# Ledger of designs, part 5: VH-VL binders against q9ybr6

Target 1, 148 residues: q9ybr6
Amino acid sequence: MSGSVLDEEAEKLMDYDYLLEKLYKKVPPKSGTSEYRIPEPQIIRIGSQTVIRNFREIAQALKRDPKLVARYLQKELATAASYEEESGQLILNVKVSRKVVNQFLQLFMKTYVRCPTCGSIDTKLLRQERAYMLKCEACGAEQPVKPI

## First folded at step 1 (VH-VL)

Design p01 (framework fv_prolgolimab)
Fold by ESMFold2-Fast, scan of step 1:
Structure p01 (fold): chain C 148 residues (1-148), chain A 122 residues (1-122), chain B 106 residues (1-106)
Amino acid sequence: as target 1 above (148 residues)
Amino acid sequence: QVQLVQSGGGLVQPGGSLRLSCAASGFTFSSYWMYWVRQVPGKGLEWVSAINSGGSSTYYADSVKGRFAISRVNAKNTMYLQMNSLRAEDTAVYYCARDQYYDFWSGYFDYWGQGTLVTVSS
Amino acid sequence: QPVLTQPLSVSVALGQTARITCGGNNIGSKNVHWYQQKPGQAPVLVIYRDSNRPSGIPERFSGSNSGNTATLTISRAQAGDEADYYCQVWDSSTVVFGTGTKLTVL
């Protein structure tokens, strides 16, 4: 049991939540009249599943493929995810709060959307084999980012 | 209206060179990735090359890497494919196409040029 | 190298439903796009990101994608639907097209 993949993934998720909460305790909330914001996740619970009803809208605001954002959440939450293209909903096979989902979406935006050089969200995520490159359309900067 | 108008096709001998052009109108050309896709007469579609909106990044299929060079001049709303060391296997209709997406993962081609025939024969 | 496998040909009776499949390992984790090509013409996008229709494409065209199979569904088939159909995905930094399916409306 202590060596099972599921037990190890649960421990990783708990450790990550602890570190993320500790980080947000020390960092002041962002406040700005013109800061770009993603839509708040609209969540419903079905047993142990979390359904994000407006997932397509969130992915569009991030300017990224819904399946890419879904894969990121699946990997970070160590769970299975299913994106329903017709409804635009994401089904996560884990019980997770709106706050946690929103925090991961903000981390996705910081890592895979926002240019670290100029702060623009007008960027493209490129793939070269298994490597990812973030290209800013505003300033032209390119930099590698962690593969999803 | 979005239009992609192609030119530069023709007959060339093996080992020769040819340059294809794709002239765009009806949209902000400098904001879009552009692609070349080819089709051997009677066969299926094969991706050839891609270029990002600013022209700083280029991608090639293994079959043409080192021989073909994609480029664009945004001030002229035109994309090019320079084809060198042509082989009989490069005989195909070549299409330029526009990509409607915001990342490289999920790209699709919403508009295509009319195609231009390139015949490599002795 | 990775191949998206389509049936070589599919026949459908006028007014009936045609289904064209696109097989690929774990294709349900990717976005699948579909193109229609008539003889002597450039391809036309008919479905993007699994199930979305571009403006001008009739509601008779729909798509799905799960597991190892994506499907293009053409309901109430018309004579004008006769064409070659190609699925397409991204694999790493490469565009991959399916082998193509010729649809015949009887």
Scores: ipSAE 0.007, ipTM 0.524, lowest interface PAE 10.5, mean pLDDT 83

Design p02 (framework fv_prolgolimab)
Fold by ESMFold2-Fast, scan of step 1:
Structure p02 (fold): chain C 148 residues (1-148), chain A 119 residues (1-119), chain B 106 residues (1-106)
Amino acid sequence: as target 1 above (148 residues)
Amino acid sequence: QVQLVQSGGGLVQPGGSLRLSCAASGFTFSSYAMYWVRQVPGKGLEWVSAISGSGGSTYYADSVKGRFAISRVNAKNTMYLQMNSLRAEDTAVYYCAKGEDYDYVFDYWGQGTLVTVSS
Amino acid sequence: QPVLTQPLSVSVALGQTARITCGGNNIGSKNVHWYQQKPGQAPVLVIYDDSNRPSGIPERFSGSNSGNTATLTISRAQAGDEADYYCQVWDSSTYVFGTGTKLTVL
């Protein structure tokens, strides 16, 4: 039996994608929101480690500190992560697919980058005691978000 | 069920062009990288090209770089390989394949399309 | 252009264990995938990430990878296992296939 196994796994992945799409659609984009795209993660795997080669470029597109994005992924994937400043790559001590990495990066953007009021990505993340404050430079909205 | 259905092969003269198509169904096409892998009749497998799920990144084997162009139209669930400046050594069965995003594994393959380059 | 070297052919008696090797410099640091191809058919993934089986691939198929050699092991060989087998790795910017091994079941 050669082909039916891959068909079954593909169907499971499609169900997973559908469930994840429901999560992203909980808050629809506001009018005027651009379809801003993050660079696709360039991934290599070495044993049980996942290396994101273009991590600095991704963090720059998110307009956030690479170390902050790395800490987010570390917590969401429940793994150790190491950001290499000289190479700009992130090493995750877990076997994880490009698809899963991209899903968490999109969730990071939704939670810590994109303004839920106007959809702008021109925002600042400021530290307050026990919380981060997301401030929109476009519409002026401010809201607390959970610390990373 | 995942299906990859190929078309567009045939006989072409050296220096000519040909476009291959791969129609996908049974999975969320835009979420997966897609690939072309070729095989000279009676010989081994050789990777030719790769395209990211969004179509924003493309990759080519050195043997075809500058001559072949991979593309996809996610709204049509279809991937293409435009082959230009064809040479006798490009004669092969061309397979499209779906990626799993785990170290670029090819988890499902199309039926293959024969391309023959001869005068 | 790293080279993954496989034996051209391997013979195994019905019911015995076949071992197909894939040699490459420091291949143990890479994740190896294995494909089965029967005459006139497209390849089928039988092992991914060194030792994992896709659903529906019999447990008779197993894999290992360390140092400079990865191995596909087929226990209790059956006539239906006759095929060409290819190893494959991703090496930073390229996808490299092994030279291929023809498995014959006697």
Scores: ipSAE 0.005, ipTM 0.508, lowest interface PAE 12.1, mean pLDDT 82

Design p03 (framework fv_prolgolimab)
Fold by ESMFold2-Fast, scan of step 1:
Structure p03 (fold): chain C 148 residues (1-148), chain A 123 residues (1-123), chain B 106 residues (1-106)
Amino acid sequence: as target 1 above (148 residues)
Amino acid sequence: QVQLVQSGGGLVQPGGSLRLSCAASGFTFSDYYMYWVRQVPGKGLEWVSAISSSGSTIYYADSVKGRFAISRVNAKNTMYLQMNSLRAEDTAVYYCARDVEIYDSGTYEFDYWGQGTLVTVSS
Amino acid sequence: QPVLTQPLSVSVALGQTARITCGGNNIGSKNVHWYQQKPGQAPVLVIYYDSNRPSGIPERFSGSNSGNTATLTISRAQAGDEADYYCQVWDSSTAVFGTGTKLTVL
């Protein structure tokens, strides 16, 4: 039950639960195959902060620079993030669930890791002038992807 | 299909010089960090040098620093290793290898390797 | 610089599981890559970033890395898996290879 369509949409943009629902719809169900498995995020909450304890391990499984993955999460969650080189942890200045973190990591994998042509994760992300180029080692396809 | 074809090996006297070449095809050479890795007979793999896609960032193993010079000519899809002041300990099969550049740095894994070229330093 | 310790040799029977270890101080915090080298051939990357397989590498090859030990696991071993195996990490400005392990398939 709603007011005007425009007022309802404006209220939905501010609704945390609605945002989570939108994110869930964007992220495909995770694969059950071992080939495409990434580690589950290990989350601890400290006040209003979310700490991903095994962040370096996750970035390594994605074969991407931890700072790049951190920047992606920072932008998608609209929050400040701090990657700790010594501990390999990522500190997000927002209270967010493991489910939401995992959904964005799956979206990162789909956008910046998985080949859209053949589905292989055997890919490289190359820096280009105004974009990143996703290059597949399996099928040879090259796809420009949105900047992080 | 990625190919790295090496040339330039051979027998050299101690104190001599030799230049190795690695010709790349099947990929955009200018997008990739490139490496030299050697294997001394009967021993394991030893990393020698790295060069960024543009050629501006270069690394050397301590064992070769000051004696070896890595370079690349992207227009020719070729990387070189200039070896000076060669010692008996430099006797090895030398491999060129590829990596990808991300965030202005390599990922530091060697995903494709050349066939190797033998360098023998002996009197 | 870190020292990566591997057993000199490992033997496995056809169809059984081989495990090759790579020991190093706090290696679980580093990116471990694994290479296979057959006699007279250049090395081939078989596992990258601890547990990922390149295209063309069979699922029988898997990797793990935690604490002070990284492990390459080869299930359902085949005669063609007989080779030398090397682990490798990047440490600041240098690549470090393990001492290598000769896998013999009986």
Scores: ipSAE 0.006, ipTM 0.505, lowest interface PAE 13.4, mean pLDDT 82

Design p04 (framework fv_prolgolimab)
Fold by ESMFold2-Fast, scan of step 1:
Structure p04 (fold): chain C 148 residues (1-148), chain A 120 residues (1-120), chain B 106 residues (1-106)
Amino acid sequence: as target 1 above (148 residues)
Amino acid sequence: QVQLVQSGGGLVQPGGSLRLSCAASGFTFDDYAMYWVRQVPGKGLEWVSAISWNSGSIYYADSVKGRFAISRVNAKNTMYLQMNSLRAEDTAVYYCAKDSEYYLDYFDYWGQGTLVTVSS
Amino acid sequence: QPVLTQPLSVSVALGQTARITCGGNNIGSKNVHWYQQKPGQAPVLVIYRDSNRPSGIPERFSGSNSGNTATLTISRAQAGDEADYYCQVWDSSTYVFGTGTKLTVL
C-alpha cells in the first residue's frame, strides 16, 4: 500500500516538473543553466572518516570557496571537517554515505548558488549585517539566505 | 569615508621577522574579509593572504605558507600580517585591502602600502 | 595556479580608444576585475565583475569578458589615464592578478 502511495506521489512530482519544463521552453530563462550538475563526489573511507577526494573540483563547479562549502557540510552533518588545500580533499569525522553527501551538496547549490528567480548559477554571496545575500548576476534578483 | 591606514615595515635581514598592521575605519570591520597583496618594486601585484570576517577562514599564497600569519582583532578594527623567516624575494610594498560586498571576490579599497626590504 | 596574460604595454593617442586584454583559459566563466595603478600610488578599482563601474569611475571605462579573453576598454583616452592596469580573478582557492599592462597616452 505504501508502495502504491509512493508511486502516486512520484507521478505527481513528475507531472509538476513537466509543467515547469514546458513553462521554461515557452519563456526560457536567459542563462539556461537550470540543469547544471555538480561532479559526483568521490568518497573514500579511512577508518571512521569520510574523505571527499574531488572536493576542490566540486567547490569549483559550485563557484564557491571550498572552505565555505566545507563549513556548510560541517554544520549540516554536525561533525568536524578539515579541508586540505594541497590535495583538494575534504575530511569529515563521520561515516556518511555518498548519497547523503550528494544530497547536502545539492541542497547547498539550491540554497547558496542557484538563483530562485531565473535558475542561473552565475550568482555571488554578499555579506550584509551578519547575513548572506544571494545576488544573481544574470537577472539582478537578491535573496537573503541563512548564514553558514 | 573608508580608510585603511598601514604601519610597520622597514629593513630586516634575511631570516628575520616583521609585523604589519592595517587599521580600518569608515565601515563595519567585522562584516568583511580582509586581504594582503604585495608588489615587488617595478613588478606586478601578487596576492599574499586573506582572512574572513570572523577569522574562520584563512588563506595563503603558496610562496608564504608556513612563514606568514594573518590575523585580525575586530574589537580594534585592525588586521595584522606576521612575517617570519623573511627572504630577499619578500622585498615588496605590502598593501592591505578590503573585500567587496561580494564575499571573497575583489579588493574595493586599498591601504597606502608599506615597504618591506629584506637585505643584508 | 592559472596565469592571466596581459600585453606588456599598450599605446593610445589622446581622444582615441585603448583596449587592454586579459587572456586566460575559460576566463569567460569567471568574474574579472580591473585595477588602475599610477606611479607611487595604491591600486584603484575601475571595473568589477566583468563590466560594472564603481562610483566615481568615468563612463569611458567599460569591460567585457567571454571565452578566453577579458577586455578593458578606455574610450576618449585622457593623459590622466596613463597608468598600469591589472586584471584579477578569484579561482576557488586563490586570487590571481594579470601580468599588468602599461598604458601610454601619446
Scores: ipSAE 0.000, ipTM 0.502, lowest interface PAE 14.5, mean pLDDT 82

Design p05 (framework fv_prolgolimab)
Fold by ESMFold2-Fast, scan of step 1:
Structure p05 (fold): chain C 148 residues (1-148), chain A 120 residues (1-120), chain B 106 residues (1-106)
Amino acid sequence: as target 1 above (148 residues)
Amino acid sequence: QVQLVQSGGGLVQPGGSLRLSCAASGFTFSSYEMYWVRQVPGKGLEWVSAISSSGSTIYYADSVKGRFAISRVNAKNTMYLQMNSLRAEDTAVYYCARDWYGDLFSFDYWGQGTLVTVSS
Amino acid sequence: QPVLTQPLSVSVALGQTARITCGGNNIGSKNVHWYQQKPGQAPVLVIYDDSNRPSGIPERFSGSNSGNTATLTISRAQAGDEADYYCQVWDSYTVVFGTGTKLTVL
């Protein structure tokens, strides 16, 4: 491969890391010792692609459809993605670090999984025309969230 | 659980060749990227090469490009480093290492190391 | 030619806190890993992704990374912590190790 291709991919990765760190640091650091954790992403690099080996496991822990989580990552990373149903892997057509992937998954959990009223992760995401409705199965609260 | 066992080091003259082996056990070898890292005696760590889980994507440090060849045989759970046109500055302890998190090049398990001495 | 700069040596008294720095331009935007290497042994990963500990690494080991400096912190230092410590990042398909720091425990 040429040096220009490798340099371009490195610049994209650095831009993503910088933006995510800046955005992530705008939220106060989480306090407490009983935070829900998602499985750590296990990533394989294939050329300019990032493969998340345990993607199905991560989506199951989030209690969301793998294709929905894949769509979220695709939009946030501005790249093409394909979910391999047989292997449970997600292929992203961009080179990103595990830290970046993990930060987006944490943002997904905060936005589309965790109830803002009671903090429970036992929630449903229901499509309502152009919006998603986040419904908590624990406390019954319902709140609109941005679609995909 | 995870074990990486190395073999194939030794003394070789400048211009000579040597092949290192790294035998893996305790994990699904075919799912992990693998690396070679070396350390000149008394000096720091230097990355040498990387190979993807399938063996199709390979990277080399500029200092070894064209001389070293990394390969793997997933059916045998073994990775190799073929070293050709060896130079005195290639003298080092060579480690194989596993990257269970892929693109971050984090080396979570290392082999015991193999000394390669290139001298007349 | 990116270089990660570490102090050559750091000394710490038994039971006190050691801090080992790793300097690099905009290193806070990168993922930093830390390795411990004892004489005659292979390196051991003690911190990955700036601040995470692998299984088996005691809580006394912690990490941070912001701006131009990453830091490995070893609280309640023990004699067994004497070793060389290396920080590491990857950049443009190249793995870069720090210059290494020898930690001495009294």
Scores: ipSAE 0.006, ipTM 0.489, lowest interface PAE 14.5, mean pLDDT 81

Design p06 (framework fv_prolgolimab)
Fold by ESMFold2-Fast, scan of step 1:
Structure p06 (fold): chain C 148 residues (1-148), chain A 120 residues (1-120), chain B 106 residues (1-106)
Amino acid sequence: as target 1 above (148 residues)
Amino acid sequence: QVQLVQSGGGLVQPGGSLRLSCAASGFTFSSYGMYWVRQVPGKGLEWVSAISYSGSDTYYADSVKGRFAISRVNAKNTMYLQMNSLRAEDTAVYYCARESDFYYYGMDVWGQGTLVTVSS
Amino acid sequence: QPVLTQPLSVSVALGQTARITCGGNNIGSKNVHWYQQKPGQAPVLVIYYDSNRPSGIPERFSGSNSGNTATLTISRAQAGDEADYYCQVWDSSTVVFGTGTKLTVL
């Protein structure tokens, strides 16, 4: 019979949501820092497309250029994306759930917004020739992060 | 069949506490955001609280901030509303409701409602 | 907190068209959902995202939303349409319901 615990765990690891949650558990929460919340994505599905209605608001909360956040989602979801400057919406050419979108936005915040030294969200992302540099305005730490 | 079943209502004195439960069945609970909405008998609907699919994001109406706490245990397919420092104005039927990822902030499945009476 | 204003009551004759308005500053930039509630029952979603119908909701129900007014339209009104109706938006990290309208079918 193939109903072993190991087989069930392997099947669970193939669950995309499970893999993302496991990834989040690798980074323990920082003591003494406030939790910063970004707006929950407002999702509308149109055929094979996913539209994030409040994308500009989300990017503003992340304190990052909407085009940069859009490029990140495009790369992580392996799909084409279109940011509409007039409406502030992001159109993704893929069917994706709000849960998955939110998880990637949280991962973006951990990687490109939150200082790994002090936990502050008061940071700047500086484009350099070879990489992005994450600079913390609170503690002064500077750390290279991979290009988007 | 998709269903939300509520419990935990009752009569409580001002300043008291009460916890409401909302048990989900017939759908993947962990994939949906959830809401609490209340209604004073004979009056309109008033939003109370919302919680994201994972429980990481919570939202509250100004009238309940600091007194009510929404939570969920996805492994048990159950959502809770912990109500503290209850006031006469909190007397209402409380509904739990499910949010769809297609109809964000729209509530497509509702519980039967639970009466909470705050009276001396 | 934002307020969505609805008329307290609307009357419609059998077979005629009822219109229930939901007024709010710049509501046309928000997504409006509409609920029907009959006595002793939980609300039922009848329109989502301004103008779309959930499965099982008859075509007589339609919606629109522009500027400062959203409208729920019920064509060829039936006795069973008699209920309270509420509009709803998401605004400033809060869910806002309209003041509610009692629809009477004459």
Scores: ipSAE 0.000, ipTM 0.494, lowest interface PAE 15.5, mean pLDDT 82

Design p07 (framework fv_prolgolimab)
Fold by ESMFold2-Fast, scan of step 1:
Structure p07 (fold): chain C 148 residues (1-148), chain A 120 residues (1-120), chain B 106 residues (1-106)
Amino acid sequence: as target 1 above (148 residues)
Amino acid sequence: QVQLVQSGGGLVQPGGSLRLSCAASGFTFSSYWMYWVRQVPGKGLEWVSAIDTSGGSTYYADSVKGRFAISRVNAKNTMYLQMNSLRAEDTAVYYCARGYDEWLVYFDYWGQGTLVTVSS
Amino acid sequence: QPVLTQPLSVSVALGQTARITCGGNNIGSYNVHWYQQKPGQAPVLVIYDDSNRPSGIPERFSGSNSGNTATLTISRAQAGDEADYYCQVWDSSTAVFGTGTKLTVL
């Protein structure tokens, strides 16, 4: 038998409308654009999977470890993800649009990269217990952010 | 072709000292946190120590604090564990391991292990 | 630091599903990693960050982590899966390993 609570939840998580609703709860519809732009995700769809071919390049632009960014997307999309170190690609086990991926990457930058005090992207993310501290190397401000 | 090759170890009497070495190749050593994990023969894994990319921050299990010192020489691609005031309960196979990053802190590559025996 | 408790041993029939648990207070708030160790060998990472598989690890290996229990699941068990398995978390400044589980494939 395939029908179960876990199967129903997995189907909802794979649904585009569910992902879009989840995104709108986190990012206001009329939010502005960042002055610093990350590369546009290069998306290939293979069956039920979404492959971000230039993922390493995107992580480099965010100045964060690819595995940290991959974990963020995995948690936010509630799906399994595999980062291929040789090719620099990220494989997501969900059908998701380029627009939705880009919006989550913008939210990642706002939350875990950009200094809320001075707007600089020259920041460091430090893990302290189950919390993360965002430290700005430009202005010296330190701020706790939610763990990934 | 990531490799961690260990050396040192052997038999020492209680109160003695030993220094273990871990030589890294196949990756940019200076970009990774490095770790020591030990295992008493037939028993479980116990974390011993951690060192950051520069060697400026070090961490130790309570059981070895004040007796063990972890260090690294990035120019030589080598990490060390200086073990002083050794006790019988320090008898174990010692593994060096590479940590992937500061946030995930898991051990993706391990050395072959070095046996340290502390006995009277 | 949290204490991570695993069952001492788990037995599974060839081709069946094995489940190895790692119990810890509020373990769902940590990132759990799993290692396989065969006799005379160094440990091998099989799952990282709760549910991710390193390259080269078969799809039969999966993981989950919520509340007070993390679980390593090995589907379609093979004789070669017989090994000791350890869970691990990082808590502030220390790595904590589980007590270890010996998996026997019957």
Scores: ipSAE 0.000, ipTM 0.487, lowest interface PAE 15.5, mean pLDDT 83

Design p08 (framework fv_prolgolimab)
Fold by ESMFold2-Fast, scan of step 1:
Structure p08 (fold): chain C 148 residues (1-148), chain A 120 residues (1-120), chain B 106 residues (1-106)
Amino acid sequence: as target 1 above (148 residues)
Amino acid sequence: QVQLVQSGGGLVQPGGSLRLSCAASGFTFSNYWMYWVRQVPGKGLEWVSAISSGGDSTYYADSVKGRFAISRVNAKNTMYLQMNSLRAEDTAVYYCARDYYEGSTWFDPWGQGTLVTVSS
Amino acid sequence: QPVLTQPLSVSVALGQTARITCGGNNIGSKNVHWYQQKPGQAPVLVIYDDSNRPSGIPERFSGSNSGNTATLTISRAQAGDEADYYCQVWDSSTYVFGTGTKLTVL
């Protein structure tokens, strides 16, 4: 469930110093092990193609643009990929198992979603002039990541 | 409650045709892939056909490809199996089934089954 | 089309553990699902995705899958577990069922 914020608390959240203190409190020296599960890929194979039926749902759980995640898989699998807006499915022109797809999705999450400083998945991937910047909304850490 | 109710079985002669129906209720039919699975009495399960949620993609076991046609009418919450050029080895109880959750490749619930007998 | 081989029959004493195997080349790289079928009834899903139980399936049912063999394990067997059991995988646009195993509870 969600809670409410008092007007005074809301004003303090807009204050840079307060927000900075809150962010530093959210940055532990070590993050321990965390379990964040993305939906299991629902895969159907059609000849030499692999279709991820629930791809939109997976991208939403990763809090990333489906086209970005599709481009990542296309590059890692060295194949053509088509994301269908209407159905929310991804078509890969390669024979690949659900376990292999899941491994690459986990690698995507580690590289482009999870904060290496605090382990939080509450992050944004921002496009800057010559790099992708991973910004953690929990601890405020920012770091460049390899372009997709 | 989620239900699949089947109809359309019966006795046909070799070379004949028959159409099976599977009526769905209790869930959003247009979100689920649907399947046909058959079983010769006293023998094992054999997958026959699959159809995508929107009806755009259809799949068939090699044993029925070119003779059977799966279809669905989402507005009527109903799936069909048109069986042509029937052979004695097509004699079986035919089950319709739904994917367990949207996009899964495993089946539950199943319909009650419909007996198809191909004999002279 | 790959073949999934199961023993024709398995017997288990009341309260003991039954193990039903499903053999297939490199089956550990696939996702295995298991169905229970009682006489005159439609099949019921008891395990999906190697080891997961659908809502309502007792904890006595468990699954594993590695190498060339997947296994359905039924602990503390009850008379009501007597049924035919089928493994199933999806492979290259086909859905393949195992040959089936009749479980007898003695």
Scores: ipSAE 0.005, ipTM 0.507, lowest interface PAE 14.5, mean pLDDT 82

Design p09 (framework fv_prolgolimab)
Fold by ESMFold2-Fast, scan of step 1:
Structure p09 (fold): chain C 148 residues (1-148), chain A 121 residues (1-121), chain B 106 residues (1-106)
Amino acid sequence: as target 1 above (148 residues)
Amino acid sequence: QVQLVQSGGGLVQPGGSLRLSCAASGFTFSDYAMYWVRQVPGKGLEWVSAISGSGGSTYYADSVKGRFAISRVNAKNTMYLQMNSLRAEDTAVYYCAREIEYSSDYYFDYWGQGTLVTVSS
Amino acid sequence: QPVLTQPLSVSVALGQTARITCGGNNIGSKNVHWYQQKPGQAPVLVIYRDSDRPSGIPERFSGSNSGNTATLTISRAQAGDEADYYCQVWDSSTVVFGTGTKLTVL
């Protein structure tokens, strides 16, 4: 069987046609959404490192892979990062404040989680070869977002 | 909230036919490839068939090719499995499942409740 | 032919750590996903992409994957963890499920 690769290609072609149709229709945003809150980062400073103790919990609240969120922070902070599977902690090789960490996590949520059309966090992030596609499960909107 | 609700199982004689249904809600149905996976009572999971989001591509396990036909009606948010020329070895619980793709990898995040198909004389 | 081999059964004492393995040639180069299936119920995704946990799955569930073996680890085992567990990979041509492991909590 070779169905999974062919299925993915067919899906992406159909998604593109659907996106073109939606752009043509220019549907208005959904009128309301509930506020969704992610846990506040629990920061520990160890020498030149910043440890986010509750990182797994934060990634789960964002409904994204912890390693994806870790790569995003690594890129934005221009530093090395290490996610510890057993403890659920993220170790950043940089001195950074809780406020700065929270700022980037909020930006991650705005860019890669929250639907800009309806405000829902019930979304999926699909990887194309050179891009990510953010698809909303609530309103059906989809849009490309910059790679992580 | 995502739901997959199945129907259409039952008891049939060998050589008979059944059609299974999987009704989806809580997401944009046409954006997802959908699968049928079966499980002989007390045994493991076995892939049966798959259909692309558009319905333009269909795939079958060798054991069912030529006898089963997968289809979907996106306007009704429903997927079907038409099973013809049923054999005793087709007796199983049949699950529908939604495929997730991330970085050219595939897994299943939601499954239907399952429907029992019994092929017996 | 089975691509992914799991032990038929694993037993763990209440409160102890269970480890369920999934063997496959060069499986460490692939992403492994794990499903829990309780009697009479549909499978539930408990680990995806080797080590990531879906919302609602307890932190006691973790995963690893290297070389020829992926492992699902269930710490502080509870009676409610009794189930069949299946690993799953995607290769370039198909989705493959493991042979399944029955976990018994003593």
Scores: ipSAE 0.000, ipTM 0.458, lowest interface PAE 23.1, mean pLDDT 81

